# Designs tried in a protein design chat: VHH binders against q96p44r230to412. Part 9

Target 1, 183 residues: q96p44r230to412
Amino acid sequence: GFDILLGLDVNKKVKKRIQLSPKKIKGYEVTSKVDLSELTSNVFPEGLPPSYVFVSTQRFKVKKIWDLWRILTIDGRPQIAVTLNGVDKILLFTTTSVINGSQVVTFANPQVKTLFDEGWHQIRLLVTEQDVTLYIDDQQIENKPLHPVLGILINGQTQIGKYSGKEETVQFDVQKLRIYCDP

## First folded at step 4 (VHH)

Design s20 (framework vhh_lunsekimig_d3)
Fold by ESMFold2-Fast, scan of step 4:
Structure s20 (fold): chain B 183 residues (1-183), chain A 123 residues (1-123)
Amino acid sequence: as target 1 above (183 residues)
Amino acid sequence: EVQLVESGGGVVQPGGSLRLSCAASGFTFSDYALYWYRQAAGIERELIASIYSGGSTNYVDSVKGRFTISRDNSENTMYLQMNSLRAEDTGLYYCARIEYDYVWGSYEYFDYWGQGTLVTVSS
């Protein structure tokens, strides 16, 4: 697997740590002044496997549309993205597609709104070649089919905590951000 | 309104150098990655260099080691230093900014382009 926080040197770029109540586990307090970007080839040198599990643990107050994690082409277009839409309180998953190059899956189940309550929550996305399943705080929320995917290009950037379409960093807290291979 | 204005193009002999500038206005310059594309006659525009807000850069193989992209956030300007120019480098050079928005079940892309600046490598 891949520890995306380690891959982007979050431990070096973000020194302020916050405690997750009620446990002693600490996360990172990300401010708008840090740039959490890295060449995709340095984080995922062989790209992503066809199936994987994305897991993140975060807390945020921002009410705009932002990418918790994204992989961009060299010219800045999303190939993979986990997007939090604070306006509509929904979650979007972007992945590659043989149709139009990419596809966007919308998770608009009412239970998704819990992510926007300013508390700590865990997101898990089980991605296979046929579908993607969303879990929030160990509860299965929704399963959505996928069109056939393509391998990612690794000549662009991998980023954390950016406003959608911009390189401006979102203020938020993060404790875990990992890809597990072989779900 | 987003505006990008290129300058610095000209005629130069093979092996020569040029520095292109892209002056930007109408947005928070430091929040965006910026790109240099070029277009030769009868060929689609190709990305040649990228610079990200954090300072990381990428180049296509044909210009690596010869071109250097840079930015000055205080002046809202991006540059392309072009050395060891070849006949194949001839073309219109465009600076670009790309953004996207989520619309329904898809992304809508907004590509902003300048007018272009002509680079001619010949006698």
Scores: ipSAE 0.309, ipTM 0.652, lowest interface PAE 4.0, mean pLDDT 89

Design s21 (framework vhh_lunsekimig_d3)
Fold by ESMFold2-Fast, scan of step 4:
Structure s21 (fold): chain B 183 residues (1-183), chain A 123 residues (1-123)
Amino acid sequence: as target 1 above (183 residues)
Amino acid sequence: EVQLVESGGGVVQPGGSLRLSCAASGFTFSDYALYWYRQAAGIERELIASIYSGGSTNYVDSVKGRFTISRDNSENTMYLQMNSLRAEDTGLYYCARTEYDYVWGSYEYFDYWGQGTLVTVSS
């Protein structure tokens, strides 16, 4: 597996810590002044496996569309993205596709609105070659089919906490952001 | 309003050098990755060099060791130093920046381009 916070040196780049509860391990308070970017080849030197589990724990107030995590091509196009749409209160998952190069899966189940209550929540995305399943706070929310995927190109950047389509960093709090390669 | 303006192109003999500049305005320059593309007659526009907001750079194999991309965030300018120029380096050179927006299950891409600057390598 991969600890994305560690891979992007978040502990070195973000000095502000936020406490989730008394005597608990602190998360990071990300501000608009920090750039959480790294070459994908330094974080995922062999790309991503065909199946994985994405897990994140975060809190945010932002009401725009932003990428919690993304992998871009060398020229700045999304290959993989976990996107929080604060306008419609939905979650989007982008991955590669044999058809048109990429595909976007929309999770619009009413329970997804819980992520936008300004509280701490955990997202889990179980990604397989055939589908993706969303869990919020250990509750299974929705399963969506995927068109056949392609391997990612690793010659671009991996980033955390950026407005969708822009390099501007979102103000938010994050405690965990990991990829698990084993079930 | 995003603006990119290239300069520094010209006619040079094989083995010569040129320095291209891309002056940017209308956005927070230091926050964005910026790119140099090249288009030769009858050939698709190709990405030749990238410089990311954090300072990392990438080059296409044909220019590695000959071209150097750099940026000056205080002047909002990106540069391409071209050394040991060859006839096949002839073309229009564009600086670029990209954005995208999510629209109803797909992405819309917005590529911002300069006007281009012509580099001719001829004897």
Scores: ipSAE 0.226, ipTM 0.635, lowest interface PAE 5.3, mean pLDDT 88

Design s22 (framework vhh_lunsekimig_d3)
Fold by ESMFold2-Fast, scan of step 4:
Structure s22 (fold): chain B 183 residues (1-183), chain A 123 residues (1-123)
Amino acid sequence: as target 1 above (183 residues)
Amino acid sequence: EVQLVESGGGVVQPGGSLRLSCAASGFTFSDYALYWYRQAAGIERELIASIYSGGSTNYVDSVKGRFTISRDNSENTMYLQMNSLRAEDTGLYYCARLEYDYVWGSYEYFDYWGQGTLVTVSS
C-alpha cells in the first residue's frame, strides 16, 4: 500500500499536531500556508492497481468544495479525486473512464452529511473495476457502479487538501490518508 | 477578469538563449499552477513545462536540461529561460492557466491562454 501523508512529507511540512480522543493519537493541523504537493511518480511510481481501498481520517470546518486527495494529469486535470462538497454536504469520487476520460460518482446519501459536522470521521472507499463502495465510520453507506477505468498517468501531481480547481490549500486536520492495494 | 500576457520572443541563432515572461492579472497568482505550451506550424499545441504553486516543476523530455521554468509571486509573473535553442524549438509560446470547477456530477473546464509570443530559431 501507500501512505499518502508520508509520500508527500506531511510530517516534515506540517509541524502543528492535534490530539484525537480517546488516546494520544496525533494528527496534523494543515493551514493555508503549506503546499502539500508531490510528483505522482514519486508517490505512485507504478500507478494505482485496478482495485484498492482509500482510507482517510479527518475533520474540517470549510464549507466550500475541496479535494481531500487528488491525482492530476501533467496539465492539471483530475484523474483521481476524493472531493468534499461543503456546499451540498456530499462526497464525490472521481476516477478515469473509457468514456470521456473521467467519471464522477456522487454520494448524496443523507448519512454523508455526518462528515460535515466539524468532528473527526473516517472515510473508506472500496474501489474495484466494477464499482465503488463508501463507508463512513465503519458503516457501509452506498455502492455505486463504475464505467470501465483506465490506468492513471503518473507524469503530473499528487496533492492533498486543495480547493477544487485551485492550488490554494484548505485549512483542515488529518490523521490518516492511505491506499491499501489488497482490499 | 483573468489576463495572461507573454513577452520575450524573438529571433535567435541555434545555440542561443531567450527568456520568456508571462505577466498575470485578475486572480490570486500564488493559488494556481501555470503552464508553458508551444505550437509549431501544422501541429497541435503541446505542453512543454509546468510550475506548481509550491515551486515544483515538470518538463517534457525534449526540453529537460535546456529550459528552466520559474515564477515570482510578488510580481505575478512566470518565466521560461530557454538555453541551447534548436530549430525544432521554433513556434508560438503560450502561457496558460488551467482551471476546473465541479458542477453536479461533472467538471467544467476553464482554460485561460495568453496571445502567444513567437520564437524563431534560425541561422
Scores: ipSAE 0.370, ipTM 0.710, lowest interface PAE 3.5, mean pLDDT 89

Design s23 (framework vhh_lunsekimig_d3)
Fold by ESMFold2-Fast, scan of step 4:
Structure s23 (fold): chain B 183 residues (1-183), chain A 123 residues (1-123)
Amino acid sequence: as target 1 above (183 residues)
Amino acid sequence: EVQLVESGGGVVQPGGSLRLSCAASGFTFSDYALYWYRQAAGIERELIASIYSGGSTNYVDSVKGRFTISRDNSENTMYLQMNSLRAEDTGLYYCARVEYDYVSGSYEYFDYWGQGTLVTVSS
């Protein structure tokens, strides 16, 4: 698998740690002053496998639309993105598509609103060639079909915690951001 | 409201250098990645270099090591330093800003372009 926090040197770029529990679990306190960007080829040198599991643990207060994680083409267009829409309290998953180059899956189940309660929560996205399944705090929320996907281009950027469509960094806390290559 | 204005194009000999500028207004410059594209006669418009708000850069293989993209957020200006120019670098050079929004299951792209500046590499 891939540790995205390690791949983007978050441990070197973000000095302040924040505690999730009374025990030893600590995360990173990301501020707008940090640029969490890296060449995709340095993080995913052979791209992404056809099936993977995305797992993140985060806490945020922001009420705008922002990308928790994204992979952009060289010209700044999203290929993969996990987007938190603080306006409508929904989660979006973007991946490649043979139709129009990309596709966006919307998770608007009422249970998704729990992500926006300013508390710590875990997101898990089980991505296969046919569908994507969302889990929040180990509870299965929804399964959505996918149109046929393409491999990603790795000549652009991988980024964490940016407002959607912009390079401005979001204030938020993150403890885990990983890709597992096993279904 | 959003405006991008290129300058610095001209005629140079092979092996020469030019510095292009893109002056931006009408938006918060530091919040956006910016791009240089070029269009040669008979060829579709091609991205050649990108610069992100934090200073990270990307280049297509044909210009790596010869061109350097940079930005000055205090002046709202992006630059392209072009060295070791070749005849195939001739074309109109455009600066661009790409914006996208999620709308009903897909991304909508709003591309902002300058007027272009002509670069001619000729003996």
Scores: ipSAE 0.285, ipTM 0.659, lowest interface PAE 4.1, mean pLDDT 88

Design s24 (framework vhh_lunsekimig_d3)
Fold by ESMFold2-Fast, scan of step 4:
Structure s24 (fold): chain B 183 residues (1-183), chain A 123 residues (1-123)
Amino acid sequence: as target 1 above (183 residues)
Amino acid sequence: EVQLVESGGGVVQPGGSLRLSCAASGFTFSDYALYWYRQAAGIERELIASIYSGGSTNYVDSVKGRFTISRDNSENTMYLQMNSLRAEDTGLYYCARVEYDYVGSSYEYFDYWGQGTLVTVSS
């Protein structure tokens, strides 16, 4: 798999640590002053496999629409994105598509509101060639079908913690951000 | 109102150099990635270089090693230093900013372009 926090050198760029109660586990306190961006080719040199599991553990207060993680084309368009919509309290997953180049899956199940309670929560997205399944805090929330996907282009940027459509960094806390390639 | 204004184009001999500038206004410059595109006669507009808010850069193979993109956030200006120019580099050079919003179940893209500056490489 891929440790995205390690791939983007978050340990070098973010020095402030925040403890998750009740354990010794520490996360990173990301501020608007840091830029968490890296060439996709340095993080995912062979791209992404057709099936994978995205896992993140985070806490945030922001009530705007922002990308927890995204992979952009060289011209700045999302190929992959995990988007937190703080306005409607929903989760969006963007992936590639043979139709129009990309597709967006909306997770609007009432249980998704839990992510927006300013507490620590884990997101898990089980992505296959046919569908994507959302889990929050180890509870299965919703399954959504996918149109056929394409491989990603790696000549752009991989980023975390950015407002959707902008390079402005969101203030949030993150402990884990990882891709597992063998679900 | 987003405005991008290019300058620095001109006529130069093969092997020569030019420095293009893109002056931006109407948005927080440091919050956006910026792009240089070019369009030659009979060819669709192509991306040649990008620069992200933190300073990381990307280039297409045809200009890599010859062109250098940079930005000055205090002056709200992006630059393209063009060295070892070739006849094939002739075209209109455009400064661009791309933004997207989620609308319903899809992304809506907003591309902002300058007027272009003409670069002619000829003997």
Scores: ipSAE 0.463, ipTM 0.760, lowest interface PAE 2.7, mean pLDDT 89

Design s25 (framework vhh_lunsekimig_d3)
Fold by ESMFold2-Fast, scan of step 4:
Structure s25 (fold): chain B 183 residues (1-183), chain A 123 residues (1-123)
Amino acid sequence: as target 1 above (183 residues)
Amino acid sequence: EVQLVESGGGVVQPGGSLRLSCAASGFTFSDYALYWYRQAAGIERELIASIYSGGSTNYVDSVKGRFTISRDNSENTMYLQMNSLRAEDTGLYYCARVEYDYTSGTYEYFDYWGQGTLVTVSS
């Protein structure tokens, strides 16, 4: 696995810690003044396996469209992204595709709205070569098919907490961002 | 409204140096990554260097160690310092800003380009 918070040195870039009440687990309070970016080759030196599990624990108040996590090509285009759409209260998953280079999966199940209640929630995405399954707070929400994927290029950037299409950092709290390689 | 204006191109001998500038207006400069592309005759436009809002940089292998990209957020300007120039560096150099939006299940890309500045390395 990969600890993305560790890979991007979030502990050094974000000074303010926040308690997950009632749990005694601490997270990071990310502000718009910090840049959470790193070369993908430093975080994922061998790229990503064809199957993996993405796990994140976060809370936010933002009502715009933003990427919780993304991997960009060298020219700034998304290869992989977990996007939170605060306007429609839906979750988007972007991955590579043999068709047109990328594909976007939309999770619009009513239960997805729970992520936008300004409380702490866990997202888990089980990604396989055939499909992706969304879990919120350990409950299975929805399964969506995937077109065949390609391996990612690692010559670009891995980023956390950016508005979609921009380098502007979103204000949010995060406790966990991790990839598990053997689902 | 978004404008990118390149300058600094010229004619130099092999081994020479040039500093390109890209003056930006019409957007919040510090919120965007910016790119230098080049296009030689008969070749597709290629990315050569990028700089992200936090100052992180990336280079294509052919220019790594010879070119340095930088930005000045207070002046809304991006630079490309080109050293040890070679004949194959000849071409039009473009400043670019890439933006994307997700709407209705797809990404829409909004690429903004300058007019280009010509760099000629005499062989």
Scores: ipSAE 0.335, ipTM 0.692, lowest interface PAE 3.7, mean pLDDT 89

Design s26 (framework vhh_lunsekimig_d3)
Fold by ESMFold2-Fast, scan of step 4:
Structure s26 (fold): chain B 183 residues (1-183), chain A 123 residues (1-123)
Amino acid sequence: as target 1 above (183 residues)
Amino acid sequence: EVQLVESGGGVVQPGGSLRLSCAASGFTFSDYALYWYRQAAGIERELIASIYSGGSTNYVDSVKGRFTISRDNSENTMYLQMNSLRAEDTGLYYCARVEYTYVWGSYTYFDYWGQGTLVTVSS
């Protein structure tokens, strides 16, 4: 798999640590002053497999729409994104598509609102060639079908914690951000 | 209102240099990545260089080592320094800002373009 926090040198760029609980490892306190960006070719030199599991552990207070993680084309368009919509309290997953180049899956199940309670939560997205399944705190929330996907282009940027559509960094805390290649 | 205005184009001989400028207004300049595109006769408009808010840059292989993109956040201006110009660099050069947002469960793209500045490389 891929440790995205390690791949973007978060340990070097973000020095302030925050405790999740007395018995858990500390996370990183991300501020608007850091830029968590890296060439995709340095993080995912062979791209992404067609099936994988995305896992993140985070907390945030932001009420805007922002990308927890994204992979952009060289011209700044999302190929893959996990987006937290703080306005409607929903989660969006973006991936490539043979239809129109990309597709966006909306997770609007009422249980998704838990992510927006300013507490620590884990997101798990099980991505296969046919569908994507969302889990929050080890509970299966929702399954959504996917149109056939394309391989990603690696000549752009991989980024963490940016407002949707721009380069401004979001204030949030993150402990885990990983891709597992065996679903 | 978002505005992008290119300048600095002209006629130069092969091996010459030009510096293009893109003056931006109507948005917080430091919050956006910015792009240089060009359109040559018979070729679809192509991205040639990008600069991200943190200073990271990308170049297409055909201009790598010859062109340098930069930005001045205090002046709200992006630059493209073009060296060792070739006949195939001839074209209309555009600066661009790309924004995306979510509308009814899908991405909506707002591409902001300048009017372009013409670069002609000929003997």
Scores: ipSAE 0.467, ipTM 0.748, lowest interface PAE 2.5, mean pLDDT 89

Design s27 (framework vhh_lunsekimig_d3)
Fold by ESMFold2-Fast, scan of step 4:
Structure s27 (fold): chain B 183 residues (1-183), chain A 123 residues (1-123)
Amino acid sequence: as target 1 above (183 residues)
Amino acid sequence: EVQLVESGGGVVQPGGSLRLSCAASGFTFSDYALYWYRQAAGIERELIASIYSGGSTNYVDSVKGRFTISRDNSENTMYLQMNSLRAEDTGLYYCARVEYTYVWGSYKYFDYWGQGTLVTVSS
């Protein structure tokens, strides 16, 4: 597996810690002043496995569209992204595709709105070669098919907490951001 | 309105040097990665160098060790220092900024380009 917070040195770049209530577990308080970016080759030197589980625990107030996590090509285009759309209160998953290079899966189930209540929530995405399944707070929300995927290019950047389409950092809190290779 | 304006191109002999500049306006410069592309006659535009907001850089193998990309956020300007120029470096050099936004089911890309500056390497 991959600990993305560790891979991007979040523990060294973000000074402020914040407590999750009621369990007293601490996370990171990310501000707009920090840049959470790293060469993809330093985090995922062999790319991503064909199947994996993405898990994140976060809290935010942002009402714009932003990428919780993304992997960009060398010319700045998303290959993989977990996007929170604060305008429509939906979650987007971007992955590679043999059709047009990428595909975007939209999770618009009413239960997804829970992520936008300014509280702590866990996102889990079970990604396989054929589909992706969304879980929020251990509850299965929706399963969506995927077009055939391609391997990622690792010559660009892996980033956390950026507004979609630009390098500006979002203010939010994060406790966990990991890839598990053992589904 | 987003504007990118290149300058610094010219005619130079093999082994010579040129410094290109890209002056940017109409956006918060420090919030974007910026790119240098090159177009030779009969060939598609190719990325040659990139610089991200945090300062990390990428180069294609053909220019690595000869070209250096940099940025000055106080001047809203990106540079390309070109050393040990070769005949194959001849072409139009463009600076670029990429923006994308989500539209239901897909991404829309808005690529912003300068007008280009011509670099000719000849004896």
Scores: ipSAE 0.481, ipTM 0.761, lowest interface PAE 2.5, mean pLDDT 90

Design s28 (framework vhh_lunsekimig_d3)
Fold by ESMFold2-Fast, scan of step 4:
Structure s28 (fold): chain B 183 residues (1-183), chain A 123 residues (1-123)
Amino acid sequence: as target 1 above (183 residues)
Amino acid sequence: EVQLVESGGGVVQPGGSLRLSCAASGFTFSDYALYWYRQAAGIERELIASIYSGGSTNYVDSVKGRFTISRDNSENTMYLQMNSLRAEDTGLYYCARVEYDYVWGSYEYMDYWGQGTLVTVSS
C-alpha cells in the first residue's frame, strides 16, 4: 500500500518530533508554517484501488473543521477527504460518486467524540465499492453505504492537515498515515 | 516514582460480576489517560478499555456493554466494573499509564504497568 507521510516527504518538511514512547516511536509535530502538499501522481501514480484501508494515528487540539487528508482535483475540488469537524465532534468521509461527482458520509455516532479529547487516537476506514466502515482505537463504530464510486483524477494535489476549503495548515501531531490496498 | 496497584480480581462463575481497582501514585492523576489490558495464558496483552483525562472512554467490542471503565480523580483510582463475565474473560488484568498519549492497542507504547490482578471465570 502507500505511506502518505513518506509520499509527501513529511520526514524532510517537518523536523519537530513528538515522542510517544521513550525508546521506540516518534511522530511528527506539524506546525501551521509547513505546507504538506504533493502532486497526487507522485504519491498515487495509478490512483487508488476500488477497495482500501485508510489508517491514521494523530493527536490534535484544534476546534475547527479540517481535512486530516485530502485529494483535490486540479481546480481544487475534493475527490477524497477525511475531515475532522471539531465544532460538532464528527468525522466526514468524502469520496467520488457517479451521482453529482462526489458523496459525503457523516459519522456522528457518540463514540466519534473520543477523537476530540486531545489524546492520541487511531482512525481506520475500511473502504469497499459498496460501503465504508469506521473503526476508532480498534473498535468498530459504524458502517455506511456508498453510491458507486469513480476513479480519482491524479492531476491535482494530495494534502495533509489543511483547514477544510482552505490552504492553511492545521497544527497537529501525526504518527501514521497509510493506505493498505488489500482490505 | 509512578506506581500502579491493581486489586479486585478473583474467581467467579459465568454470568458473575467483579470490580477491579487501580490505585495510582507518583503523578498528577487527573492529567493522564489510563488503560486496562488483559493477558490470557499463551496470548499477548490486549488493550480492552481506556479512559482519558477528560472522561472519554473506549472499549474493545468483546467487552462493550458488559464492562464499564471509570475514574475517581479525588481518590487517584481507576475502576473496571465487569458484568456478565464469560470464560474468555479469564486472564491477568493490568492497569497502565503512558508518559505520552499513544497508539491504541500498542503494547510497546506503555510506560508504566501495575503488577496485574487475576480474574478466573469458571465453574
Scores: ipSAE 0.000, ipTM 0.112, lowest interface PAE 18.8, mean pLDDT 83

Design s29 (framework vhh_lunsekimig_d3)
Fold by ESMFold2-Fast, scan of step 4:
Structure s29 (fold): chain B 183 residues (1-183), chain A 123 residues (1-123)
Amino acid sequence: as target 1 above (183 residues)
Amino acid sequence: EVQLVESGGGVVQPGGSLRLSCAASGFTFSDYALYWYRQAAGIERELIASIYSGGSTNYVDSVKGRFTISRDNSENTMYLQMNSLRAEDTGLYYCARVEYDYVWGSYEYFDSWGQGTLVTVSS
């Protein structure tokens, strides 16, 4: 698997730590002043497998549309993205596609609104060659089919916490951001 | 109104150097990645180099080690320093900015292009 926070040197770039509770579990307080970007080839040198599990633990107040995590082509277009739409309170998953190069899956189940309550929550996306399943706080929310996917190109950027369509950094807190390659 | 204006093109002999500039206006420059593309006669435009807001860069293999992309966020300007120029580098050079938005289950792309600046490498 891949620890995306480690791969992008979040521990070195973000100095302020925040506790999730009275427990000894700490996360990072990301401000708009930091840039969390890295060459995809340095984080995912062999790309991504056809099936994987994305897991993140975060807290945010922002009400705009932003990418929690994304992989861009060399010319800045999304290949993979986990997008939080603070306007409509929905979650979007972008992946590659044989049709038009990419596809966007919308998770609009009412339970998705829980992510936007300004509290800590965990997202898990189980991605297979046929579908993607969303879990929030260990509860299965929704399953959506996928059109056939393509392998990603690794000659662009991997980024965390950016507004969709631009490189401005979102203010938010993050404790975990990982890819597991054995779902 | 988003505007990109290229300058610095010209005629140079093989092995020479040129520095291209792309002056940007109408958007928050530091929030966007910027790109250099080129187009030779009868060939589609190809991406040459990219620079991201944090300063990281990408290059196509044919220009690696010869071209250097840079940006000056205080001046809203992107540059392409071209060294060891070859006849094959002849073409129109365009700067570009890519913006996208999510609309109804897909992405809409709002690309902005300059008018191009001509680079001719000949003896």
Scores: ipSAE 0.455, ipTM 0.754, lowest interface PAE 2.8, mean pLDDT 89

Design s3 (framework vhh_lunsekimig_d3)
Fold by ESMFold2-Fast, scan of step 4:
Structure s3 (fold): chain B 183 residues (1-183), chain A 123 residues (1-123)
Amino acid sequence: as target 1 above (183 residues)
Amino acid sequence: EVQLVESGGGVVQPGGSLRLSCAASGFTFSDYHLYWYRQAAGIERELIASIYSGGSTNYVDSVKGRFTISRDNSENTMYLQMNSLRAEDTGLYYCARVEYDYVWGSYEYFDYWGQGTLVTVSS
């Protein structure tokens, strides 16, 4: 697997820590002044496997549309993205596709609104070659089919916490951001 | 209004050098990744070099070691230093900033391009 926080040196770039629980579990307090970007080849040197599990634990107050995590082509186009839409309170998953190069899956189940309550929540996305399943706080929310995917290009960038379509960093807290390669 | 203006193109002999400039306005320059593309006769427009907001650079194999991309955030300008020029480097050179939005179930791309600057390498 891949620890995205370690891959982007979040521990070195973000000094402020924040407590999630009485058990002293700590996360990072990300501010707009930090650029959490890295060459994809340094984080995912062999790309992504066709099936994986994305897991994140975060808290945010932002009411705009932003990418919790994204992989861009060399010219800045999204290949993979986990997008939080604070306007409509929905989650979007972007992945590659043999049709038009990319596809976007929308998770608009009412339970998705829980992510926007300004509290800590965990997102899990179980990605297979046929579908993607969303879990929030260990509860299965929704399953959506996928068109056949392509391997990612690794000559661009991997980024955390950016407004969708922009290089501006979102203010938010994050404790976990990982890819597990064998779901 | 996002504006990109290229300059520095011209006619040069094989083995010569040119320095291209891209002057940007209408956005916070230091926050964005910027790109040099070229379009040559009989060849599709291709990405030549990129410079990221964090300082990383990338080059297409055909120019690696010969071209150097750089930026000056205080002057809102990106540069392309072109050395050891070859006839195959002839073309229109564009600086670009790529933007996207999610609209109606798909990504809509808003590419911002300059007018281009012509580079001709001939004996």
Scores: ipSAE 0.013, ipTM 0.438, lowest interface PAE 8.0, mean pLDDT 87

